# VHH binders against Jacalin-related lectin 10 (JAL10): the designs that were tried, part 9

Target 1, 292 residues: Jacalin-related lectin 10 (JAL10), of Arabidopsis thaliana (Mouse-ear cress) (q8gwi7)
Amino acid sequence: QKLDAIGGKGGKQWDDGADHDNVAKVYIRGGLEGIQYIKFDYVKDGKTIDASIHGVSGSGFTQTFEIDYQNSEYIVSVDGYYDKSGTMQALEFKTNLKTSEVIGYPKGTTKFSLGGVNGKMVIGFHGSAGKVLNSIGAYLTTAPPTKSQLVGGLTGGEPWDDGSNYDGVKKISVTYISTLIRSINVDYEKDGQVVTRYHGMKNGDTEEFVIDYPNEYLISVEGTYNILPDDNVLVIRSLIFKTSKGRISPTYGFVSGTKFVLESQGNAIVGFYGRDGGAFDAIGVYFSPIPS
Key: E = the ipSAE of ESMFold2; O = the ipSAE of OpenDDE; V2 = 0.75 times the mean of E and O plus 0.25 times the DockQ between their complexes.

## First folded at step 1 (VHH)

Design f8 (framework vhh_vobarilizumab_d1)
Fold by ESMFold2-Fast, scan of step 1:
Structure f8 (fold): chain B 292 residues (1-292), chain A 120 residues (1-120)
Amino acid sequence: as target 1 above (292 residues)
Amino acid sequence: EVQLVESGGGLVQPGGSLRLSCAASGFTFSSYAMAWYRQAPGKGRELVAGIYSGGSTSYADSVKGRFTISRDNAKNTLYLQMNSLRPEDTAVYYCAREGIAVAGTYFDYWGQGTLVTVSS
């Protein structure tokens, strides 16, 4: 999706395009007369690509804003400030993790925003520039899945990770005993095919929770974790699942200890990760935007 | 700006003790789970200990009974008390802030690390 450039009609048109996976770094030189130049380093196929400078190269202080794209940071929106002549005076960048300083001089300007759409990220820029930046626009794409925090016992058992490369969850089977969760078995869908992933031990009572994907999405995992007195290990004690249609599963296992909720407004769960051994020690999820 | 600054590393003999500190700034420290990670020469980075905002703790099997993680929310400081140190505990120790469920990744922010050497 191409977002139109906002600002003045001055300068010559430039376009970095949308053939990128992410933005790695922003370079901006502000001045009293306006933003003198802007430059972006993009990411494509795991490599950084230097784009052209837009504006005037020269001596002066360049401010930079780095995106930790290797750890799934991405630009969600850009706020711009232009004066009555249509000259871009200041810019502010927001990622899923942080906000930049206001770069430039925003006094006496009109503010606008590019992006800020749930589930979308900025992957490219376009606009107009001459001696100063006159206008700026952006290219949006679907943001990558977001990895939740890990809850439960952070160091016990062995790590596992199903990743986020699935379209949705079709079924979760939970195996439990009177004191803890033993295992989960997840049926994912990918390109119309079911992919099954099993984690933990099979000994115990097994219950299943079926999701009517793609008409219904898994949106929440709620549960509790607590220490086992005899083994002095922190483990998942109970799990509850919720769907986009308001369905709530039974409680699997037994409620004990610290409560957690893994959910994200407007997002579905598309993957699981965690730790397990003789017990299910820890759980985390991957979130992806629910299609609108 | 989120900052995590570790201190307290040094050279210690086997069987000795060290206390590591991590001074946190730029965020509401009391609202986040915190962790200590380490990276030994020639090995990958591993989780040593974690502490949730509510005070619940978790430890790697290799350090259970020897290391204690704690936090002082009034001072925005994370601690790792290391007792009965072994040569295999030699590593750079990193303070980490855990990611939040609705944003970012699980591994959110890291300090620069502090070196712990256990040697005679």
Scores: ipSAE 0.000, ipTM 0.122, lowest interface PAE 19.3, mean pLDDT 84

## First folded at step 2 (VHH; framework vhh_7b18_3)

Design a6k (from a6 with D107K; at its last look DockQ between E and O 0.03; V2 from the best seeds 0.00; counts 0 for: pae E 18.4 > 2, grease 25.9 > 24.2, SAP .674 > .668, placed apart)
Fold by OpenDDE, look of step 2:
Structure a6k (fold): chain B 292 residues (1-292), chain A 121 residues (1-121)
Amino acid sequence: as target 1 above (292 residues)
Amino acid sequence: QVQLVETGGGLVQPGGSLRLSCAASGFTFSSYAMGWARQVPGKGLEWVSYIYSGGSTEYQDSVKGRFTISRDNAKSTVYLQMNSLKPEDTAVYYCAKEPYLFSGWTKFDYWGQGTQVTVSS
């Protein structure tokens, strides 16, 4: 997806293209007269690509903004300020994890926002530049799933990971006893087919929480984890699921110990990972943007 | 055969106290975790507290600091001391036996007939 360049009409057109996997680093040289140049390091096939500057290098300051692409950080949007002459005066980059400082001098300028599309990440830029940066546009692609933290017993049992290569969750079958969670079975949808993954011991009562995918998405996993007495093992003690339609599952298990919430605004849970060892030790999820 | 008999329920005012008892028989009492659950009409069963074979106790957040579970293995009895009772504590309370074996855990094997607890001004 190509977003039109925003800013002035002056300068020569530049286009870094969309054939990248991510943006690794942003270079901005600014001065009192505006942004002099912008430069991007891109990521392609796990390697950084050094691109050319767009604009000119004059007297001023150079500011860099690094994106931790190796840890699934990506640019979500760019805010900017340009003046009546169409000169870019300041830029601010927002990733899924952090926001840069406002780079430049935004006073007395027109503000704009580039990007910010739900479920998208920036993988390239285009625009115009001459003696200064005049305009900036972006190329977007689907943002990859992000991995949540793992909560619960982090050292016990054996690790498992369903991955994030699913379109959505259709059903969760929770096996539990009165004191803790024993297992979860997750029905995923992938390419129109149902894929079921099983985790944990399956002894006990099993209850199903059905999600009306693709009309409804799993968006939150809440629960508690605590040491199981006598056995002295840290495990998931309770679980609650929430959907995009505001449905809330029953509380499975026993509410005990430390509370946790795995959710990400605007995102759906598309995969699970965790640990099990006779009990459900730990749980984590993969988040993916909810389709618009 | 396993039998569980709850007693001690009743009507109390908010802030009042009750002590529930559960007399157990038909199994080696000291070897099993015991628990209390409660159910409000039209709602699901809510587990309230557990006491494990080793004597460790566990409570739902809603009752922490107010309820105390204990057991007397010699009498094969589990107790629930309920203090500072609130209207929201109104429910039928059930005693349950749980096969607390790490390798063979199941839901509570048995529970009693229940005892009504009503907290009302």
Scores: ipSAE 0.233, ipTM 0.700, lowest interface PAE 2.0, mean pLDDT 91
Fold by ESMFold2, look of step 2:
Structure a6k (fold): chain B 292 residues (1-292), chain A 121 residues (1-121)
Amino acid sequence: as target 1 above (292 residues)
Amino acid sequence: QVQLVETGGGLVQPGGSLRLSCAASGFTFSSYAMGWARQVPGKGLEWVSYIYSGGSTEYQDSVKGRFTISRDNAKSTVYLQMNSLKPEDTAVYYCAKEPYLFSGWTKFDYWGQGTQVTVSS
């Protein structure tokens, strides 16, 4: 998605394009006449890409704003401030984790916000600049899902990870005995197709929890984990699922030990990861914003 | 403390029927799989049937179609209906509770005192 440039009309058009995974760093040089230039370092395939300077240098200092892209930080919006002459006078960058200082002098200017679209991140910029930065626009993409903490036995069993490249969860089947969760079977939707992933052993009682995707979303996984006597192994002992329509599954398994809750306001669960072996050792989820 | 008490054994002619009961106490009955095993003369201890907390059942091949396991969670009781009994079914029958650590070799960790079933002309 390309957002039109906002700001003043002057300057020469520039366009960094959208073929990037993220933004790594923003460079802004301010001076007496306003913001003189802007430059972005982008990320592509794990490597930084040094884009062109947009504008010209004058008296002043370059200020920078770093995005911790390796730890899932990304730009969600930019506030801009331009004056009647068409000069960008100040900018403020917001990420999912922090907000930059306001760089420049916003007094006596028109304020605008660029981006801030739910579930989207900025992966590129375009605009106009000459002696100063005049306007700025953005390219948006769907923000990557975020990963929950892993709960339960963090060292027992073997790890597994379904990933987060699914549209949503359509059904969860849980196989359990009175003392243990034995397996989980997840039906995901991907591009109108069902993709099934299975983790654990099949011997036990199996129950299904059907979600009316896409009219209903899985939003919460709760349960308990405890050390099994005689084996000193932490395992998941019980599971409960909750949906966006307020539906709550039965408790699967046997409530014992430490309670956990995996949920994130405004997000659906779109993937699972965990650990399993002779028991179901640990569980975690991927969150993605619920479509607005 | 876990307690399991079997009743309903006795002497029956071949082709006859018996219904075994197992009264359970000392644990949350509805949360556990329950089962039956038997001590057959000359063969040692063998499993017969079990019923999971959700109601699914399994049977040893030699009793499939003749024996039916069931449970009443409100009464904390598991049953074994034994039909078309054969002399080979002569054994002490034990009620059992699923072990708290599941393994493919041992599915039970508590046993009752047993009830004798004798199938004889």
Scores: ipSAE 0.000, ipTM 0.119, lowest interface PAE 18.4, mean pLDDT 83
ESMFold2 (binder alone), look of step 2: mean pLDDT 81; pTM 0.817

Design a6y (from a6 with D107Y; at its last look DockQ between E and O 0.04; V2 from the best seeds 0.00; counts 0 for: pae E 17.0 > 2, grease 28.3 > 24.2, SAP .756 > .668, placed apart)
Fold by OpenDDE, look of step 2:
Structure a6y (fold): chain B 292 residues (1-292), chain A 121 residues (1-121)
Amino acid sequence: as target 1 above (292 residues)
Amino acid sequence: QVQLVETGGGLVQPGGSLRLSCAASGFTFSSYAMGWARQVPGKGLEWVSYIYSGGSTEYQDSVKGRFTISRDNAKSTVYLQMNSLKPEDTAVYYCAKEPYLFSGWTYFDYWGQGTQVTVSS
């Protein structure tokens, strides 16, 4: 997806393209007269690509903004300020994890926002530049799945991870006993086929929660975790699931202890990971943008 | 054979109190965890509270601070003191026994007929 450049119409057109996997670093040189140049290091196939500067190097300051692409950080939007002449005066980058400082001098300028599309990440830039940066646009792609925090017993049992390489969740089978969650079985959709993953022990009552994929998405996992008194082990005690259609599952298990909510606005749960060891010790999820 | 007999249910106004009793027989009472579950017609069984053989107790969040489970091993009886009762506490209450420790985890079942608790103004 190409977003049109915002700013002035002056300068020469530049286009870094969209054939990148991420942005690794932003270089900005600014001065009192505006942003002098912008430069990006991109990521392609796990390697950084050094791109050319867009603009000119003059007297001013240089500031960099680093994106931890190795840890799944990516730019989601760029805010900027340009003056009446269309000269870019300041830029601010937002990633899924942090926000840069306002780089430049935004005083007396018009503010704009580039990007900010749910579930998208910036993988390239284009614009115009001459003696200064005149305009900036972006290329977007689907953001990769993000990993939630792991909640529950973080040290007990054995770790498992289904990954995020699924299109959606079609069904969750929860096995539970009077005191705790025993297991979950997840039916994933992948490339038109159902893939089932099993985690935990299947002794107990089993109930199914069906999701009408692709018309409905799993969007939230809630529950509680608490120590079993006699065993002195921290485990998941209850679970509740919510869908994009507002459906809420029954409460499975025993509601006790610390409450947790795993959800991400605009995203669906597409994978699970956790720990189990006779009981369901811990649970986490992978989030992926819900298709438009 | 295991037998559980619940008593103490009844009609009470909101804010009122009831004390349920479960007389157990047919097993070594002191060796097993006991508990209470409740069921509303048309809904699933909800576990309310447990008391383990060692005396540790656990409560569903919905009843925490209001209900107290206790046991008298000499009488082979488990109790549920229910205070500050709410309309949503209305249900049939069942006494539960731990049939066994399965895979190191406490599992409960019940053999009682249940006792009706109705909280209504």
Scores: ipSAE 0.337, ipTM 0.753, lowest interface PAE 1.8, mean pLDDT 92
Fold by ESMFold2, look of step 2:
Structure a6y (fold): chain B 292 residues (1-292), chain A 121 residues (1-121)
Amino acid sequence: as target 1 above (292 residues)
Amino acid sequence: QVQLVETGGGLVQPGGSLRLSCAASGFTFSSYAMGWARQVPGKGLEWVSYIYSGGSTEYQDSVKGRFTISRDNAKSTVYLQMNSLKPEDTAVYYCAKEPYLFSGWTYFDYWGQGTQVTVSS
């Protein structure tokens, strides 16, 4: 999706296009005469692409804002400030993780927000510029699911990964014995169909936590991990699940050791990954924005 | 107090059969998975077989088709029928409550004293 440029009509049109995976870095020169230029470094297939300077490349100080694209940071919106002459006077960039400084002088201007659409990220920019930046627009795409940290025993067991290509979680089944979590089994929804993934050993008592997808979303996994008795290997010892409707599962397993919480505000869990063997060693999740 | 008592071991010729029994007490037997493991001379402990509370079974590859685990909930007893015995089956066999496998290692939560099985000509 192309968002129309906002600001003044002066200057020469420019368009970096939408054929990018992310933005790596923003270069801005601001001053009393307005934003003098802007430049973006983009990412394509894991490589940076140096785009052209838009505006006048002169003497002075260029300010930069780096996007940690390798760790799932991306631009979600840009606040802009333009005056009645059509000059962009200030810009502020927001990512899913942080906000830049306001670059320039926003007093006495009209503020606008570009982007900020739930579940979307900016992958390209366009606008107009001459001696200053006059207007700026954006290209949006669906933000990718983000991967949580892996918690628990990071070297024991065998790795597994369900991926993030599911619409949501419909049911989680936890199998445990008096001392251990043995497995989880996840029923996902994908295009109206149930897809089940099994991870771990099936021996033990199995309990189910049913989620009323799509009216309800899984949003949190909490629990504990500790050294397994008589072994020196870290494993998951207990699990608790929480939903968007405030429902909380029973505590599965046996609480022991270090507490963890895997959750991200505004996001649902749409996939799992982890490690398992004779016990359930480690767990991680994929987050995706909850639909508006 | 959980107690597991293995019996039925002994000396047998290659190709022979033995039936091991494990008498259990001190817990609600029908609610728990049960299993057999063995200590092979000069080697570590290894799993042999596993039976879930619901009756499903698992076997180590080396014994599949030769060994059969079963349970009698009325007698609180687990059995291991061992057929076509080979010299490499020589071991001390242990019955276990709630056994599990962990990346090729065996962890016993509760186990018996073991019964010796010796397969030799």
Scores: ipSAE 0.000, ipTM 0.142, lowest interface PAE 17.0, mean pLDDT 83
ESMFold2 (binder alone), look of step 2: mean pLDDT 81; pTM 0.818

## First folded at step 4 (VHH)

Design s1 (from c10 with W101G G102Y S103W; framework vhh_7b18_3)
Fold by ESMFold2-Fast, scan of step 4:
Parts: sequence; C-alpha cells; structure tokens
Structure s1 (fold): chain B 292 residues (1-292), chain A 119 residues (1-119)
Amino acid sequence: as target 1 above (292 residues)
Amino acid sequence: QVQLVETGGGLVQPGGSLRLSCAASGFTVSSNYMGWARQVPGKGLEWVSYIYSGGSTEYQDSVKGRFTISRDNAKSTVYLQMNSLKPEDTAVYYCARDYRGYWTSFDYWGQGTQVTVSS
C-alpha cells in the first residue's frame, strides 16, 4: 500500500520504491531551515541496499537511527512536522521495539503520522526535496513475526528453531512425564499443507491440543520451569495453551517453580523455538498479527 | 512378588490432617522411585508428590508446604502426611512404584484409598 506524501509541494519528487523486505537504517540531518538531508538503507534478500541521498549533502551533523532487522525490528510509523511553507522541520521514527529522538525542530509546525496500522510495517519512502525535505510518504506491507524472549533453562541442551514462516498452528502434541515436559510435536499450516516439527524425548504420556485454524488461533503459551532434583538442570516443568476463542488446554506436566506467560495482545503464535537435550530445557514463540 | 497396600484414608473436615501409608513388599523401597497420585471422580490422574531413590522429594505446587512424603526403609513403607486439607484435595490416592525413575515407568500401583475433605 502506498501512503501519499504529506508536506509541501516544492522540490523535486523522489521515490525509493517498495521493492524491499525492510528498512535497515535512517540517516537524517536537521537544520533551522528544515530537514536538509534524508537517506535510507534498505534490506532485500538479506542484503543491505545503499539508497540515494534526498536533499542537499554537505558538512554538518547527521543523526542515524538503526533498525535491528535481523531480530525482526521494523518501522511501524513515522511522525512528521511541517511548517506553513510546507518545509519538513522534524521527523520521529517508531519501530515495534523503540522510538527515535525527534530529529529537527518541531515548534510551530503541523504534525502528521504515516503508518501506525496494526499488522503493517514501512518498507519504503517517497516524497519531494530540493535544498530541504518538502514532503514524505511511505510504502506499507504486512509486518513480519516478532520473536518472544526465551524462557526456561537458557544454557542446557541444544538450540532449535522452527522459525516463523508458517500461516498458523493446527495442533500441539505434548509428551510429558509426571515431573516435566519431554517433547512437543507441532503441526503447522503453510500454503494449505501441514508441516510437522518434533522436539525433545519420545518417552512419556502424549496428549494433543487441536486448534481450529484458521477459525481459531493459538495466542498463549503458559508454564513453569524449575531445577530437576538430583540432576540440578533447569527445565520446562509444565505447559498450558490458550486460544483466541477462550479455550484453555489441560495442564501438561508438573506445576513447579517459576511461572511464565508468552503472549502478545492482537497476535497469534505462528512458530516455536527453544532448547532440548535430555529434557525440554527452554521454549519461546513467534507472534504474528491476527487478521481483522 | 511385588505388592503395594495403601491405608489411612477417610473423612476429614477442612483444615484437618491425614497420614496415608503405603506398605510395600517384594522389593527394596530405598532402591526405588515412589510417588503418590490422586484421582478426582470424573477427572484424570494427578501426581502430588514423589520420592527419588536417592531420597530427594518433589511436590506439585498446589500441595507444596502442606503435604510431606517420607519413607521408612526398615518398615518398607512410604507415607504421605497431609496437613491443612482443602475440599479440592478430595480424591482417591494411589501409591505407585516407578522402576526407571522420573515417573516414566510405573509398573505397580496400590488399590487406592479414598480421602474426603468436607464439612
């Protein structure tokens, strides 16, 4: 989706396009007469693309704002401030993880926002510029999944990661014993096909929790972790799953130790990652916005 | 031959105490893993406490601080001391032997003893 440029009609039109996976870095130079310089580095196929400068290059202080695109950070919105002449005086960038400083001088200006739509991210910019930035617009696309924190035993076992390139979760099969979780087996859906991923040890009691995807979404993983007696290893002891329809699974395993909850308002769980070895050591999830 | 025989169940008022006993024969209690599980009518089996062969103990969060598992090796008996009993503790309580440990391989179970907590 192309969002129209906002600001004045002066300057020469520029357009970085929408053929990008993300924005990597913003370079911006403010001044008393307006934003003098703006430049974006984009990401395409894991490679950073060095884009053109917009405005006038010269000596002066250039501020930078970095996006940690390798850890699924992305720009969600940009606030702009323009004066009565239509000159862009200040910009502020917001990602899913942080907000930049206000760059430039916003006093006596008109404020506007680009983006801020749930489930969307900014992947490109366009506008007009001459000796100063006159207008700015954006290109939006569907936001990538967000990675949760990893909970449990963070140093034991071996890491595993299913990634986030699935449409949804259809079923989780949990293998547990009376003291802990042994394994999970997840049925994901991708392009109408079921993809199954298994992690952990096979011995124990197995129960399944079926989700009516796409009419119902997995939204929460709750559980506990604690040290095992005799082995002194920190592992996942229990798991509970919750759906967008208010369904709550049985408690699997043994409730013991530190409680955790992995959920994000407005988002569904679309992937799992963690650590396993002799037991199921740690768990984390990927969140993606629930379609409205 | 291996046998597990449970005793000590009964009716008790909320806040009361009961001590369950599991008399074991045909094996050495101190060399095995033993646990207590309970079943509420209409619900599945729930583990409440476990004693490892090395003597370490573990409790489900809902009973921790109220229940104590112990063993008397000379008497070949495992005990569950239940204090500050709640209506939610009403269940049939089973003693079980796990010959492999980590509650993975239950090969012998007792007959069960009914615990009823009501006023």
Scores: ipSAE 0.011, ipTM 0.387, lowest interface PAE 9.4, mean pLDDT 87

Design s10 (from c10 with Y99L W101G G102W S103N S105G; framework vhh_7b18_3)
Fold by ESMFold2-Fast, scan of step 4:
Structure s10 (fold): chain B 292 residues (1-292), chain A 119 residues (1-119)
Amino acid sequence: as target 1 above (292 residues)
Amino acid sequence: QVQLVETGGGLVQPGGSLRLSCAASGFTVSSNYMGWARQVPGKGLEWVSYIYSGGSTEYQDSVKGRFTISRDNAKSTVYLQMNSLKPEDTAVYYCARDLRGWNTGFDYWGQGTQVTVSS
């Protein structure tokens, strides 16, 4: 998706395009008459691509803003500030993890926001520039899933990973005994089809938690993990699920030990990973933005 | 024939104490995993405490530090000592036997004993 440039009509048109996977770094030089130049380093197929400087290069202090694209950081929006002559005076960049300082001189300007659409990330920029930056626009694409930390017993059992290539979760069936979680059975949806993945031992009591996907999303998994007495093994002891409609599942298993919460504001759970063997040792999730 | 009989329930004021007893017959208490579960009014059944065959114990977070599970093998009895009782501890308490923690759930239950914590 191409977002129109906002600002003044001056300068020459420039366009870095949308053929990128992410933005790696922003270079900006501000001045009293406006943003003197802007430059972006993009990522394509794991490689950093240097793009052209937009504006005028010269002596002066250049401020930089780095995106940790290797750890799933991406630009979500840009706030801009332009004066009555249509000159860009300041810019501020926001990622899913941090916000830049305001670069330039925003006093007495008109503020605008570019991007900030849930489920989208910025992968390119365009605009107009001459002696100063006059306008800026952006290219958006669907943001990638992010991986949570793994919680529980990190050394027991065998690793498993359902990945993040699902559209949503339709149902979780939890098998548990009086002291711990034994298994989960997850029904995912992918391109209108149900895909079922089972992890753990099948013996125990089984309860189902149904999600009304796509009208409702699984957004949180919380629970506890602890050493199981006599066996001296660290395992998931309890699980609770929460949806975007405010529904909370029953507590499955036995609440004991260290509490954890796996959730991310504005995101749904679209995949699970973990460890299991004789017990359900550890759990983690993949988050994907809830569509706007 | 396996039988579990709970006693020791009653009415107690907040901050008070009760000791529940579970008299077991038809099996050896020390060879089994034993637990106490409760049915809280308006809620489902929840597990409170567990004693493993080797003698290690486990507690639900809400009762940890207040409740103590123990057993007397000579008397074939499991106990739940409940201290610093709160209104939210009001429930029917059940004693249960588990054959082998990893592979089975509880296979025998007692009839339950009512605990009421009220001022």
Scores: ipSAE 0.057, ipTM 0.542, lowest interface PAE 6.1, mean pLDDT 87

Design s11 (from c10 with R100W W101G G102S S103R; framework vhh_7b18_3)
Fold by ESMFold2-Fast, scan of step 4:
Structure s11 (fold): chain B 292 residues (1-292), chain A 119 residues (1-119)
Amino acid sequence: as target 1 above (292 residues)
Amino acid sequence: QVQLVETGGGLVQPGGSLRLSCAASGFTVSSNYMGWARQVPGKGLEWVSYIYSGGSTEYQDSVKGRFTISRDNAKSTVYLQMNSLKPEDTAVYYCARDYWGSRTSFDYWGQGTQVTVSS
């Protein structure tokens, strides 16, 4: 998706394109007359690609903003500020993890935003520049999955991780006993095929929660965790699932202790990770944007 | 022959109290995990309270501070004392025996006793 450049009509058109997996680093030089230049380092197939400087290098200090792309950080939006002559005076970059300083001088300017669309990330830029940056636009694509916090008993059992490389969840089977969750098994869809992953002890009562993927998405995992009496181990005690169609599963297990909710506005759950042993010790999820 | 028989249900006004009894036969109550579950009309089964073989007890958040599970090993009976009853406590209450590590969350349960909380 190409977002039109915003700003003035001056300068010469430039375009870094959209053939990138991420942005690695932003270089900006601000001045009293406006942003003197901007440059981006992009990522493609695991390699950093140096793009051209837009504007003029001039003299002075270059401010930099690094994206930790190896740990799934990405630019979600850019706020820009242009003056009445159509010169870009300031820029601010926002990632899924942090916000940059406002680079430049925003006083007396018109503010705009590029991006900020749920589930989209910025992978490229275009615009116009001469001795100063006149306009800037962006290219958006679907953001990579994000990893939730891990909830429950963080040291018991053995770790497991299904990852996030699935299109959606089709079914969750929960095995539980009267006091706790014993296991889950999840039917994922990947490229039209069902992939099943099993975790935990499968002894107990088993109930299935079916999701009508791709017409319905799993969006929330809610539950409780608590110390198991007599054993003094922290485990997941109950689970409840919710879908994008407003369906809510029965409560599986026993509601006891600390409550948790794993959900992210506009995102579907596309993977699970956790810890298990004789009981289901901990759970976490991966979120991916619901297609619009 | 393992049997669990619940008694003590009935009609009670909001704020009232009831004591449910579960008479167990064919096994030793103190050597087993025992609990109370309830089923609200049209809804799934939810566990309410649990007593572990070692004597520790546990309660669902919605009943904590209002319900008390206990046992009398000599009488082979498990009790659920229900205080400050609310309309939402209206359900069929079941007594169950459970095993840690079994295939099922229970291996024996009773036929249930109806508790109705209304004015």
Scores: ipSAE 0.012, ipTM 0.463, lowest interface PAE 7.9, mean pLDDT 86

Design s15 (from c10 with G102S S103G S105P; framework vhh_7b18_3)
Fold by ESMFold2-Fast, scan of step 4:
Structure s15 (fold): chain B 292 residues (1-292), chain A 119 residues (1-119)
Amino acid sequence: as target 1 above (292 residues)
Amino acid sequence: QVQLVETGGGLVQPGGSLRLSCAASGFTVSSNYMGWARQVPGKGLEWVSYIYSGGSTEYQDSVKGRFTISRDNAKSTVYLQMNSLKPEDTAVYYCARDYRWSGTPFDYWGQGTQVTVSS
């Protein structure tokens, strides 16, 4: 998706394109007349790509903003500040993990934002520049799935991971006993096909929670974990599921101990991971943006 | 042969107390996981308290500090002492035996006893 450049009409058009997986680093030099140049290092197929400078190179202090792309950091939005003459005076970069300093001199300017669309990331830039940066625009793509924290008993049982390469969740079958969760069986959708993954022990009562994917999304997993008395093992004791349509499942299992909520505003659950053995020891989820 | 019989339900005012009894036969109470669950008409089943084979007890957060589960092995009876009762505690209360944690997949329930908290 191409976002139009915002700012003045001066300068010569430039375009770094959208053929990138991420942005690695921003180089920017501000001055009293405006932002004098900007440059981006991009990532493609695990390699950094050296892109052209936009504006004028000169002597002076160049500020840098690094993106930890190897640990799934990405730019979510850029705030710009331009003056009445159409010169870009300041920029601020926001990632999923941090915010840059305001680079340049924003006083007396008009503020705008590029990006900030839930579930999208910036992978490229375009705009216009001459002796200063006049306008800036961006290219957005779908952000990669985010892995939640793992909750529950972190050392018991055996690890498992369904990953995040699914389009959505169609059904969860929960097997539980009066005191804890035993297993889950998840029906995922991928390219119109159902993929079923089972984790845990079969002993117990089983209930199904059906999601009307793609008209409805699983958005939340809530529950409790605690030490099981007499056995001294830390396990998932209860689970509750919530959907994008406001549906809430029954409580499965026994509400006991530490409460947890795995949800992320604007995101759907597209995968599960965890630990299991004689009981369901731990659970985590993968989040992916809900289409707007 | 396994039987569970609940008694002690009734009508009580908010803030009052009731003691439920579960008389068990056909098995040894101290060798089993025993619990109390409740169901409000038109709503789901909710587990409220549990006593483990070794004697440890557990309570759902909504009843913790108000309800106490205990057992008398000589009488083969499990009790639920309910104090500071609230209108929200109005339900049919069931005594249950669960062997599923031990790898034995069976579950026995009593007939239930009605508890009504109303002024």
Scores: ipSAE 0.146, ipTM 0.576, lowest interface PAE 4.8, mean pLDDT 87

